# Miniprotein binders against q9h3h3: the designs that were tried, part 246

Target 1, 235 residues: q9h3h3
Amino acid sequence: EDGFTAEHLAAEAMAADMDPWLVFDARTTPATELDAWLAKYPPSQVTRYGDPGSPNSEPVGWIAVYGQGYSPNSGDVQGLQAAWEALQTSGRPITPGTLRQLAITHHVLSGKWLMHLAPGFKLDHAWAGIARAVVEGQLQVAKVSPRAKEGGRQVICVYTDDFTDRLGVLEADSAIRAAGIKCLLTYKPDVYTYLGIYRANRWHLCPTLYESRFQLGGSARGSRVLDRANNVELT
Key: E = the ipSAE of ESMFold2; O = the ipSAE of OpenDDE; V2 = 0.75 times the mean of E and O plus 0.25 times the DockQ between their complexes.

## First folded at step 16 (miniprotein)

Design WI62 (at its last look DockQ between E and O 0.86; V2 from the best seeds 0.78)
Fold by OpenDDE base, look of step 17:
Structure WI62 (fold): chain B 235 residues (1-235), chain A 85 residues (1-85)
Amino acid sequence: as target 1 above (235 residues)
Amino acid sequence: DREELIRRFERLVRRAERLLRRAEEALKRGDLETAEELIIYALMALKLAAWIAEELGDPELLERVEELVERAERLLEEVERLKRE
């Protein structure tokens, strides 16, 4: 039970977003340079605060790869936050449907598949596979957290443009699996991140919209994607 | 948007075709495990392509998916045969 409060996790995420990012941008950098960049900045060795002996001397919030079709569109995050505060003050019931409607109204529709991996070869290999898929146009954008001082798991985030587009979410899952990733995936809308809604929040909202499990053997080969809100398998 | 669905369909089909070619190459070198994984990834893409074809109501697109599914299934049967030898 990671004893961090939702507020602490939100503060850490915001701090990471404000620190410099290590970015490979496929729109401006030739794809032939990706392997050298991956070798220079393996996520398992890049440190959050630029520790001595790390590839980075300065703090790094995220390592990211932008695809050719990447266009940053965050929507109206400030309007979303204001509406959320007003909603809390109103005393109206807060449901997953309420958050979906807020997201649609303010055009904050991005979401991400998440995978958590221990620092090491498996993480760096997974990241290399994702980065290649982004540069090849199978995925739009991805980021990975740098290594923390205390160690622990690092997270890879693979984004989709619209969490309400089920087909787009499933397409991204398929592309992640095709990159060789077999671990558990969870999908979270960015609206939950912007509103500070994490595990064990006071509203008892599940921040995970979808879960993907991959199997190579048995009668059901491939990904099984579960809609957590409705407890229904989509695949 | 019909045009967007067609673009998504074509992307999925191209992915599947590439994966199946790589699976055939893996079979030729005797790498049955890699071949099986690649076929499974292709079938995942083809399933989504089939859903799009059904949504569009386009029988020609559906036929293209079916042909690729049959190819994937034949390759999978060959992998399974070779694993039993």
Scores: ipSAE 0.768, ipTM 0.917, lowest interface PAE 0.5, mean pLDDT 92
Fold by ESMFold2, look of step 17:
Formats: sequence, structure tokens, C-alpha cells
Structure WI62 (fold): chain B 235 residues (1-235), chain A 85 residues (1-85)
Amino acid sequence: as target 1 above (235 residues)
Amino acid sequence: DREELIRRFERLVRRAERLLRRAEEALKRGDLETAEELIIYALMALKLAAWIAEELGDPELLERVEELVERAERLLEEVERLKRE
């Protein structure tokens, strides 16, 4: 096939999660050190495998910033996965509603806003704005992918702790926009990732729960956030 | 969960206040595009703060939001006036 089949891309994603991360942790590092750290490790220059001339000499899976109030809680992922297998053999319909109930039952509630940007100044500037928002306490946790050898767009992920808290998801959108981010954002609950539910899955589920579009002109200035499951605008 | 909602409300209000101060500074130096953007960001935060204040059922919190909205609207009118010059 080649290096870009779905199986190969899944294997690369697993390797990135398991490789070392470059982390600025506001819980243990003074906020005054953030700008120097951002200058040392711009995401457009940090390479996935530590290429010559990179600021990193070893592989980097992700570049991340943890906020002062970050308290990791993945929930009962193992129980979620077991219940998911049982559901599939039960004959019960698999719908967005049943996934939501599984996530609630097992307390696997985190999700993330996503944006995709090409390597370069725009990406580095966007990441810096997000990282500052995290350290300032406007957002809890964010990560950005390093530059891949093949090139292509990189992703910034901005996490929220409860995708069922619709207002909290909108609060994160507001904080992202206040950092100067104007591009399309999409929101994906982590439950889909833990269960391996991606685009073109056998259940025809849509892993994207919300879309956010931002505009400064016209009658509807600000974010317009659509609930894709119900085709309803939230704001 | 009332204490958590109050913390989120205060965060949004503080964000809006900082954004409006920055918008005023941008306006003083004639940077109308930056001022407009910051006012829009402030209004977005205030909309969410108002929803939290309504959930809390606290009219004093709603009054704080309304005062900041009025400030934001006055600044936006000034920006629009200057764009016409």
C-alpha cells in the first residue's frame, strides 16, 4: 500500500501518544518562563523524529501546556471499553445517544476543540496564543502535533473536561476566539477516540459533535456554533 | 455546583473587563480594527456570563454584566463613529 493507509496512520498515532511529550506544566513551572519555552519549541520547528537542525534531538509525540488547575481524570476507560463490547453483542442499537450514556456512566467525559493549520508563522502564533490562554487560566489543557517529515497540516487540540456541559464547551470556544483564532473549529468527545470510532466507521456515527465558525462582519458577529448531531445552532 | 458556576462567572467577567481595557487602549492609538475585535470578544464572554448569572438566579450578578455590556456598546458606537470619519 504505502505509509499513509488507515492502519499505518493508526499505528503512527499510537506511537506519538507513547513517545515523549514536550510539556510546559504551569502547576510546577512559573508562568514567566512560558515565552522562552514557546520561542525554544515552536510547533513548526519541533520535528516528530528529531531531525538535524531541530530544537529537539529525540522523537516528540506531542507538545503540550497544562494549566494551573489541570486535574487529569480519564474516567473508567477500561469499564467503558468492556461495556462497549457488551453493547455490540447485545443487539441493542448503537446511536449517538447510547454512546453519550456510556460516556456518562463510566465518567469518560472529556472532549476537545480541534483546529488544523499548515506549518509556519500562523501555526506558531496560534499555538502561542492558546498556550498563554492555558497558563492564564482561561483554558485547562492544550496540545499541538509536531512537524511531520512528510509535512502537511498540524493539529491543535484544546481540551474541555465535560462534553455534556454545553455551556462549558462554549466557554472554551470563547477563550479560543479571544486568543485571536478565527478559523473553523470542530469538537470531538474523547469517548469516540477511546472506542476507536473514526470517520467512515461501521456504525455511521459522526465523531464531530460541534462546529464553530467565527465572523467579525455582518449581523451575526462572533462565534456561531452548530450542533451537528441535531443540526441546531447553539448561539 | 453553585460555587463552580460563580467561579466560571467571575472568570468570564474578568476576561471581559481586560478585553474592554485593551479595546480602550487600541482606540486611543487609532487602531480601530483591534478595538472592534476586542469588543466582540468581550461581548461573547459577557453573553456567557449572563447565562450563568441567570442560572444562579442572582440579580446582582446580572446587573454587573449589564453594566459591562453598556460599556462595551458605548465603545463599539465610538469605533463605528470614527470609522465614518
Scores: ipSAE 0.731, ipTM 0.914, lowest interface PAE 1.0, mean pLDDT 88
Fold by ESMFold2-Fast, scan of step 16:
Structure WI62 (fold): chain B 235 residues (1-235), chain A 85 residues (1-85)
Amino acid sequence: as target 1 above (235 residues)
Amino acid sequence: DREELIRRFERLVRRAERLLRRAEEALKRGDLETAEELIIYALMALKLAAWIAEELGDPELLERVEELVERAERLLEEVERLKRE
């Protein structure tokens, strides 16, 4: 709605990151165990704060799958946040270009394709497809939110190493589609998440850089990816 | 980095090959909708592989992509033909 909404989203994200995660780590766990793990922890049934009637009795922040080659690189998030505070107090304009500059300077380059789905079979099926793609080496890492107490949509996040690498972003999109995902996807740099850039932010910044729409019929079959900042079709 | 581009190219080509094999099996089962989807996913991967091959300036890599594109297009024609029958 206003500034409070952005602060609430940032607080929720921080809490989720700090709470325990349920992780299938393909670096240490055989791929043959994935199906049993997915059956044990379907995202539509895993509760955010725990419930004796759900798969978890304790809070779960995220449900994640790490690929065999996954090597996390968060960059200098602390330096990024300090520079952001300095920028806000400096009176300089806050623009997409300024945020991109801060991200590059502090090596905070990762980003993610986002898909939002209602709790249920379609969410669980989509997550299973993404998880399988990660374990098979088609994607590097992914996570999905647990079911919120409020019962809203859940989010699947599929990460890439560098939001400025358009080919890498497109390659991830193609892998997501090959996993059977047909819904709208949006791509968000992690720098925007760390700095609390969400809908209706004070600087009127678009919170996503790319958008992907998928069609099976008609003259333009396949994925159509738009660079929202430049209003240019990439595919 | 040329080495990274080559790894990405090989990953995309391997994905397309797997998708096309699955599409052929779907066609054998008469599952035309699944076959069509798999062919389209393969073509998406091949488009990106072609861009990498062009960036690398390697005609042999581009030829590998073109061969798989021709295979995908022939399978798609078969799907469309079977839908009519």
Scores: ipSAE 0.596, ipTM 0.870, lowest interface PAE 1.9, mean pLDDT 88
ESMFold2 (binder alone), look of step 17: mean pLDDT 88; pTM 0.871

Design WI63
Fold by ESMFold2-Fast, scan of step 16:
Structure WI63 (fold): chain B 235 residues (1-235), chain A 85 residues (1-85)
Amino acid sequence: as target 1 above (235 residues)
Amino acid sequence: DREELIRRFERLVRRAERLLRRAEEALKRGDLETAEELIIYALMTLKLAAWIAEELGDPELLERVEELVERAERLLEEVERLKRE
């Protein structure tokens, strides 16, 4: 139950963001180079802090693929953080709705679908599928964590521009599924990441907004996306 | 923005068409599991395309989606028929 605290997770995320990234940028690199790049840097083999026996000798924070139309827009993160401090000082209730309004006001709208997979062939295969979808224009941007020294699951993050655009969130889910991904997905808005909302946060907020489960037969065919806060099925 | 919705609609329709062609090829090879998966992906994609067409209020775009849904349903029925044999 203890594992990692919110502060520890935030510190590790900051360190990863600051360390070098391995990037395939489809805005400047021909799509024909992708398969060779994926073969050179399989995420199950790329180590977080470098190792002579791995593809990297130096630290790597993230392995990323940028789509041809990728145009990053983080919004007004400084204004968001100032408003967040004021909100906490005000004593007003902190709820998903309040955070949503804060994010909209400061244009901090991006978010991501998350999938956690054990290191190995299935992770590398999933990442290759996601990377191809990004380069083909079905997804905008994705990244995957390198293999940690202590082991454990790695995370693939697939970004969308606007977490309040439900259709856009569902479109990304559909593209992830079409890439062959069948595992549980959860969706987290970047505003939660900037404000340190992780599991066991002090406000008892669910750290993700949406959940996607996939099955081919049985009672439901295809993707079932749930709005976790409102307990409403979107599909 | 209407223009952006039209671009998203066209992207989804092209994806669905590609998925259905791949499903038909898998079916010809007797790969029923792959064919079924691809058809389900196509139907998921078409559902989103239909929502965009409804938002745009364009019956011509809705008809294009309905034609592809009908093709997907026919292909899915063929998969189910072959799985019983």
Scores: ipSAE 0.417, ipTM 0.800, lowest interface PAE 3.2, mean pLDDT 87

Design WI64
Fold by ESMFold2-Fast, scan of step 16:
Structure WI64 (fold): chain B 235 residues (1-235), chain A 85 residues (1-85)
Amino acid sequence: as target 1 above (235 residues)
Amino acid sequence: DREELIRRFERLVRRAERLLRRAEEALKRGDLETAEELIIYALMNLKLAAWIAEELGDPELLERVEELVERAERLLEEVERLKRE
């Protein structure tokens, strides 16, 4: 494990967001072209920094699929950041509730289910399943990281419109499972990402709101979702 | 928003119905593992639909969910029976 600070993670996220993305946009591209696009850009083969031997010769920040109903709404991120600076200066308590209220006030409501998989066939298969679910309208939008130079795990992010809408978060979990995904999932609001709040932040905030575990055995079949904030099992 | 909850309920129920149809097709092919997974996914969607029906206080919507849950449970019993053979 590398020791990552919030500053390091924020810098890497910013670099990836600023670099070019490979996008399948179902709003403008026929669904029949998806399989060819997935075959052309399997995430285990697309390199972060570009390589003539890979599908890309230039850097790629993210590989993404946009659903037909996808309407980008990151909210007022500038207003959120200004309010965050003011909050830190004010001496007012910084709590999950305060950040939730900032997110609501500035309409920065999106969040995402995260899954981490090693490069290889299982990652490519999982991504293909997620991408098809997005194009079919079961999920709104998703992205996957390209292969890093050091060969670490890659991340698939599946977005929902509103992290305060618990039912919507659980619906996305169900759709991810129906796409054949069996690994651990964690859910994180984008407000934490925009503010650079990761593990080991100075305010002791947990940016993970939910965890999902899946099993088919015994009496505990299906998805088990834990609400991390209240320490309560939802399913 | 009541209208939004009703739309979400209908989407969840339609997804469950499609999953159960696919599970029945998998059973006909003898693909027990796929059938089992599809039934479990249908039950997960139906659980969320039941929560919406309960929140809306609509017994007709809850009964629609219960009928699909019974169908899913019968299919799961058939999977378990065939696995024993």
Scores: ipSAE 0.282, ipTM 0.737, lowest interface PAE 4.8, mean pLDDT 87

Design WI65
Fold by ESMFold2-Fast, scan of step 16:
Formats: structure tokens, sequence, C-alpha cells
Structure WI65 (fold): chain B 235 residues (1-235), chain A 85 residues (1-85)
């Protein structure tokens, strides 16, 4: 349980985006420097607001790795927000389909696989695996939250260009698994984030589009990806 | 588009090949658990690659995937054999 309202979550997200980021940018930094950077900034030790006893004395909003081919794609977020206000006043039902159409119309297509892990070795190991996959060109971009003042789980976000491209979303899942990640993954389109639709919202929308579970035992080994909206298993 | 599907196919196949090489090394070390895990990861990549080959309607790409699936299955059988020992 988080104990926070949607308003608190939105405010925290905005603050993190505005605070400085620690970035390994493979577009300008040789891949050979990654291991030293990961050792210097393990996410379990980097503190959200800075601490003289941690790797950072100043606030850090996110720790990120940009792939060599990464090109930011924000789409028309302003147009999306204007259309969202119009939709809310139109009386039309607000459904996953109508949000998908708004996102397509305004080219706000990016999305992300999310994994939540407790601070410690497993988080740092998972992040290192993801970071290497990004630098090697298996994933485009990823970020991980720093350690919160009060503790709690940290989140790794692995982005894809287009949430409507199922194969692209599934390929990212496969790359994450190949990096050694075994925990539950959930996929959220960025359109929901830009519109402030979180776990609790007045439209009763599920912001999670896909869910990935991994198992090595039994007859169904590997990744099982569920399309939450259509209740269909994809793998 | 077609070019993006081909790039994605090549990325998945190269990833599977690297996973299988790592699985072979784990097997040489007697690390059966790691070998099995890496083989399963490789098969996951190959499943998506097969879907792309089918989408492209290219039997040569599908044959490349099938050859790697056979290699992965042989390695998995070797893991199962060694676990019996």
Amino acid sequence: as target 1 above (235 residues)
Amino acid sequence: DREELIRRFERLVRRAERLLRRAEEALKRGDLETAEELIIYALMQLKLAAWIAEELGDPELLERVEELVERAERLLEEVERLKRE
C-alpha cells in the first residue's frame, strides 16, 4: 500500500521530472564507461534529496540511461491536453478506446514497462542489467527512481516508442527478461501519465495496458503477457 | 513498416544467438540452472522472431528461426540429461 492520493503522486512525479537527473548518455559517452558509472551511482544508494553520506549531496529526480539511437518523442502534449478538456466537457464516454484515439491523433505514443523493487542488491543488479541492455541497443531508454527519504520500493521504467505497436511492446518485454529480470512487469502508455490518470481515477480506467509474468517452472515456461483491456494472453 | 520489422527480426535473432552462446558457456561450467534460464530467454526471443517472419511472409527468415529453435531445444535436452546424473 502507498498511502498517497493521486494528487500527491502527481506532485511527486512533477518534482522528480524538474529536479536534476543523473544520466549515462550512450549517444556521447563510450560504452566502456558504463560499469564505472553504475558502480558510482547504484540506485539503492542515490538519495532523492541528497545526503553527504550518499553518492549525491544534491537532489536527484531520476537516474537514466539513454541508448545510442535514442531520440526524444514527446508528441503534441499541449494538443492532447486541450483535446482532453474538450472530451471531458463533451459528455462522450471516457474509455481506453477514446484515450487511445486522442493519443494517436496527437502523436503521444510512448509508453513504459514498470517494475517495482525494494532498495538493495536485487534492485541494483536489475538496473545494471537494464542499463547494459540500453547501451547495447536492445532497449532505447530507461530510468530508475532514487531512494526515497521514507524508504519504500523504487521503480525502473523502460520506455518504448509506440504503445499501439504490440510487437514493439513484446520485444521490450523479451529484452527485459533476457537482461535477467524475473519480477512482475506492468506497461503504461505515457498518455495516461500526461493526463494525470493514476491508480485511482474518477473514470475507473485501468492505466495498465499490459502485464508480464515470468516463470521457469511448469509446462508454461517463459514470459506470459496479458492484454489487460481485452483480457487476452499474447504469449 | 517492412524495414522496421526486418530490423526488429535481426535484433531478436542476434539476441537469441548471444543468449545461446552464454547458455553453452554456463553448461560447460556445470551451471545447469543458469543454462536452462538462458535457453528459455532465447526461445522467447525466437517466438517473437517467428511471428515477424510470418508477418513478412519470408520462409527464409522462418527457417533461420527454426534452426535456432532446434539448437535451443538440443541444449535444453542436454540440460535435462545432465540433471539426471
Scores: ipSAE 0.322, ipTM 0.758, lowest interface PAE 4.2, mean pLDDT 87

Design WI66
Fold by ESMFold2-Fast, scan of step 16:
Structure WI66 (fold): chain B 235 residues (1-235), chain A 85 residues (1-85)
Amino acid sequence: as target 1 above (235 residues)
Amino acid sequence: DREELIRRFERLVRRAERLLRRAEEALKRGDLETAEELIIYALMSLRLAAWIAEELGDPELLERVEELVERAERLLEEVERLKRE
């Protein structure tokens, strides 16, 4: 049933991507409009499938903020899928290195820092901080899930252009922390999402590349970023 | 490559400068907890900037980072001093 759970997560992600998004696009909208937009669409109140009592009556897949310089490049996803089928048929081992090479070959390089928070003030406050960092140019793009009908935690995704660019991943972590975020973060390349690599996968791959833990107290202050595959601290 | 590293260095340094200015304002207001957090965020940014300066082999860039690190450390010492009182 682990396989069922992973397939269920993939199906829900696809549905959310296909449903309408609420977007604040800093490329075409003045930064002065952001606070009003955040007040109108707090993620704890925006419902996944619409509700007369929420800000939306129609389904919303994601709530997103695009930075001034945001230029999406999804790469060659079709070529990636074809190569993935060939790799699985080949009998060659499926490893983080093999997937990394597939992603590089097909230019599917984007990735994201993930944080999971319960619906409420802390989620809305965290999202506002992230959104302001995006509009200020400290982060490129971010999105947050709406409130699901069944409840549960919501996810904030903060994207970087290139998961193979370790420094870029660390820069995004530092910007997220500077926005006031103190919870656990994990980093996942979009290639893993496209190929259905979740917690319980057939190849026993760790579904995330990095994790970030933050502390202000004691002698060890700041962000601690771990490379999960190699069990090596980067910061 | 080199141009991208320089752009990243400048972003990190500008971030640190912004954070330290906000930390100084928080300190003036007596908001020691906010000042401490902002200084730690600035130091995180400066650590990454130092790695870029080292990779570029540019002593001037490294000196700029060292000056900001010194400012951050002095502010952190002032926060710690005031918290004891």
Scores: ipSAE 0.460, ipTM 0.833, lowest interface PAE 2.7, mean pLDDT 88

Design WI67
Fold by ESMFold2-Fast, scan of step 16:
Structure WI67 (fold): chain B 235 residues (1-235), chain A 85 residues (1-85)
Amino acid sequence: as target 1 above (235 residues)
Amino acid sequence: DREELIRRFERLVRRAERLLRRAEEALKRGDLETAEELIIYALMSLKIAAWIAEELGDPELLERVEELVERAERLLEEVERLKRE
């Protein structure tokens, strides 16, 4: 069922966050070490639960790169969750607007551009481009999922500080494109992740706010960024 | 925050300048596809920089963006010219 899929995705996300991460931290590690680190831990080869034949023998939840200026701020997630339960029991309608207000009230403002790629050279090349952009200061922080036991696509997440700052969201999109990324991107605020809003959620909300498509040809070259809910172009 | 917008503007302008330098180098070696792609990335960065300059109400910042846009457009015209040859 749809409900089982959403619960399963939330459980997998929680497990990944709790398992060890492989991190390149540009705040404490020289930029000159990045290429060796990327060669040691290509995401297509790093396995989710460890394998003697992979770079890791132990579980890995995420592979991440922190920029030199990165300052983690998840806001008041506990307050957000308490307010969410109160909202659900109040009988008030649950809409994008009410979720936006909860996020603002509790300072849970971060969000992320998502790209889903099959394991292989293209994924590793895309991740290397994103990682270099982070270390060079064009992006703030990014992570990529390891290879799942059952296979399937891997996800690269590129974070921004404030999903309500549309210029900041568009700035990150432009940096992702300048890093050589041409695939479809979707943007999801972390408040949706914390509250378990995935596909087929019971409130019938779009699980992502924005979509970015890139094209080099035609009269409109560059990124076309769309507000998915309202079907309105932002660029 | 005005200071934050200025920092973001400068980052976008510096990115565009770097992309245009790389485009010029690609053009020198005859890599027209890479040159075109880099110019488009530069124009994307400059479009956002222009919006920030407009929000700041600073005509000098907008003029800086327009000068780089003109440079990008001239390089794009050169790419198109070489493709025809």
Scores: ipSAE 0.488, ipTM 0.833, lowest interface PAE 2.7, mean pLDDT 87

Design WI68
Fold by ESMFold2-Fast, scan of step 16:
Structure WI68 (fold): chain B 235 residues (1-235), chain A 85 residues (1-85)
Amino acid sequence: as target 1 above (235 residues)
Amino acid sequence: DREELIRRFERLVRRAERLLRRAEEALKRGDLETAEELIIYALMSLKMAAWIAEELGDPELLERVEELVERAERLLEEVERLKRE
């Protein structure tokens, strides 16, 4: 029932994107208001559907912070999907390289560092650190999921403009670490999301491009970033 | 592109300077774990700044990075010395 699970997950993701978001927008809101906003909406307490006793009375799909320089650019997603259909019908091999080229051609370049944390103080503390980094201009934009009815881990997503820009991806990792985050991070390009390429896909593609582990006190001090597809250590 | 690389370089250098300042403050209060982490973050920023300086072929930018790396390494040696005491 892999198909059923994938359909259910896709429907939930679409619903979250369509439901209202709680946004701190640094383009129009003074940075001095951030701490009060974070205290009002800790992600461990904000519920997906506005349960009694939560800070929200209405459904919340995502809690987000936009940096001062944030300029949304999803690229040509329709053109990407059309080209993907053409590629599949052509019979040509589907590889990470062909997907990268489709993404470049259609300017669908954004990607994100993901971290999964259990609801509680550590999640709220991690989100506060990320949010401050965004407002201070060290990161561009980030969002965190609200608490699900069933429980389970919540996800923090930290976006970068261009997954093909290795330096930009590594700079974001560095900023996340500087904010005090020590858990495992995985980096996924949005092109894989738009094309519906998940962990178990028929082309055996790894949707995770980079993995970041924090290690201190050993020969490999600091953040260790691995290019998962090529098995190459970047740091 | 070149102007964007210079802006990234300046942002990374400024970040490293802030992190090293915070690391010195942590050392003064005896917080060795925090000091070590901040120094490592500073070195990570400086490594990226060095890559940009090399790409730009600018010896003056690389020299600025090397000065901060030397400062960071000296602070890290001090942390390691204090931990062994």
Scores: ipSAE 0.000, ipTM 0.425, lowest interface PAE 11.2, mean pLDDT 84

Design WI69
Fold by ESMFold2-Fast, scan of step 16:
Structure WI69 (fold): chain B 235 residues (1-235), chain A 85 residues (1-85)
Amino acid sequence: as target 1 above (235 residues)
Amino acid sequence: DREELIRRFERLVRRAERLLRRAEEALKRGDLETAEELIIYALMSLKLAKWIAEELGDPELLERVEELVERAERLLEEVERLKRE
């Protein structure tokens, strides 16, 4: 009983985009300032709507780190939304393939590895590891949710530029693991978020494309990535 | 494209080299658990680098990966040996 679903987290992410973000931008800020910034804004202590006892008195939607090579490209989200409405009106089947094609046509290609952790030392430690990997150039960009009033798990999102680039998705998984992250990871393309594809969607689509599990023991050591759409192991 | 694949290959190889250096340092201080973990991360990076080298059909890139895999496996054997002692 985490109390949160993928749908709930997606809805909160939409709302959070409107509020101010706390950003460490490695494109304009020296890497030497990262440790002080992480100490000032541990995600387990930053509150969603502000609190006198927290690091923030005002609302914070996301805590983010941008890598030096990060170049934001949202694609044509407006064109995607219009095409989606046309597709729904057309009566044509809605499948993973049609959504993939729609995303490619409108260059809405970004996606993210998601990890859900309870507020506390483990979350803060995981976020610090991810943030350092971003600043060191091993990952492009990452965000972590602030602590909600309701409690429950917080989410770390590690973005890749192109969800259709399987190797790029696997490279990000590898970098996350190398940063010391051992928990379950799931991968979701941003097109699914924009189009409202959640766990209990009307089209019966799986809301995530990949799942990553990590183990050090046994004969199958390392990361095991499953392609959910095709039910095939990639690693 | 080929140029982008080569850049990805180089990033993965450099990551593996850094991880193996850290593993050697951990091994020198007797931190066998950290050394083992770092070697596994290096092997994960090298597996992806091998797939790129195979896609490019470049035997020189494959050789570079194979040399690092051999180094990683040798270090892993050393960790397993020391754990028995």
Scores: ipSAE 0.445, ipTM 0.822, lowest interface PAE 2.9, mean pLDDT 87

Design WI7
Fold by ESMFold2-Fast, scan of step 16:
Structure WI7 (fold): chain B 235 residues (1-235), chain A 85 residues (1-85)
Amino acid sequence: as target 1 above (235 residues)
Amino acid sequence: DREEVIRRFERLVRRAERLLRRAEEALKRGDLETAEELIIYALMSLKLAAWIAEELGDPELLERVEELVERAERLLEEVERLKRE
């Protein structure tokens, strides 16, 4: 049953990636146009498969903002997938270290901070903050899911280029917080996404490397980042 | 490489400087909540900059961070003082 759930989640992710994206590309579009674009495409109103009365009549897989310095580098995903199939048939241990090594070997290094929010004003406000941070050069690239037909929370993904670069991951966290985001954040390397490894997987791997919690009041102020794999607080 | 690490340090320091400038502006307007948030964001950036300076073993870079931390702490004390008024 875990296999069935993983197959379904992988199929949904692939469909979203293959469907059209709504993109604000700061490499080719002036920053002054961002506010109008955000008003036209609030993620709480953009529907996954298109709907009369929504901003889109056609399917939308993701709503994305590319920073001025954004240079896409997904690495060798095909080589990663082939190596993963070989690993599964080899009898070699499947561990976080083995996946990390496969990711390094095939240069599939990107990862992302995730936040899950219910459709509504708070989601649209959070996305606007993230989008402005990307366009201003504080973050590299981000995307948000459209509203699903069955409802449920939507996800904002804020990408970093190298999940093995701990400082880079923390720098992105600090920029997300400076954009006004106060909710729980979790960090996941894209290697897990490309291989279809989610929370309930047969190898008992935790795809979440970091958690970030934020507070302004009390004795602890600022961001508290936990390294989930080693159970160590970094900040 | 070392140049990339230095560029990251400079980016974090510049972010903190911008946040503190915005915090000072918010404080002048009497917007204590915004000032407090901006100061905390600046301190978060400075913590990461301090880690880089320590890793590089460069006392001049660490001193630059410490000066900005002191500025941030003074602004936070001023916010706390004004909240009591």
Scores: ipSAE 0.406, ipTM 0.804, lowest interface PAE 3.3, mean pLDDT 87

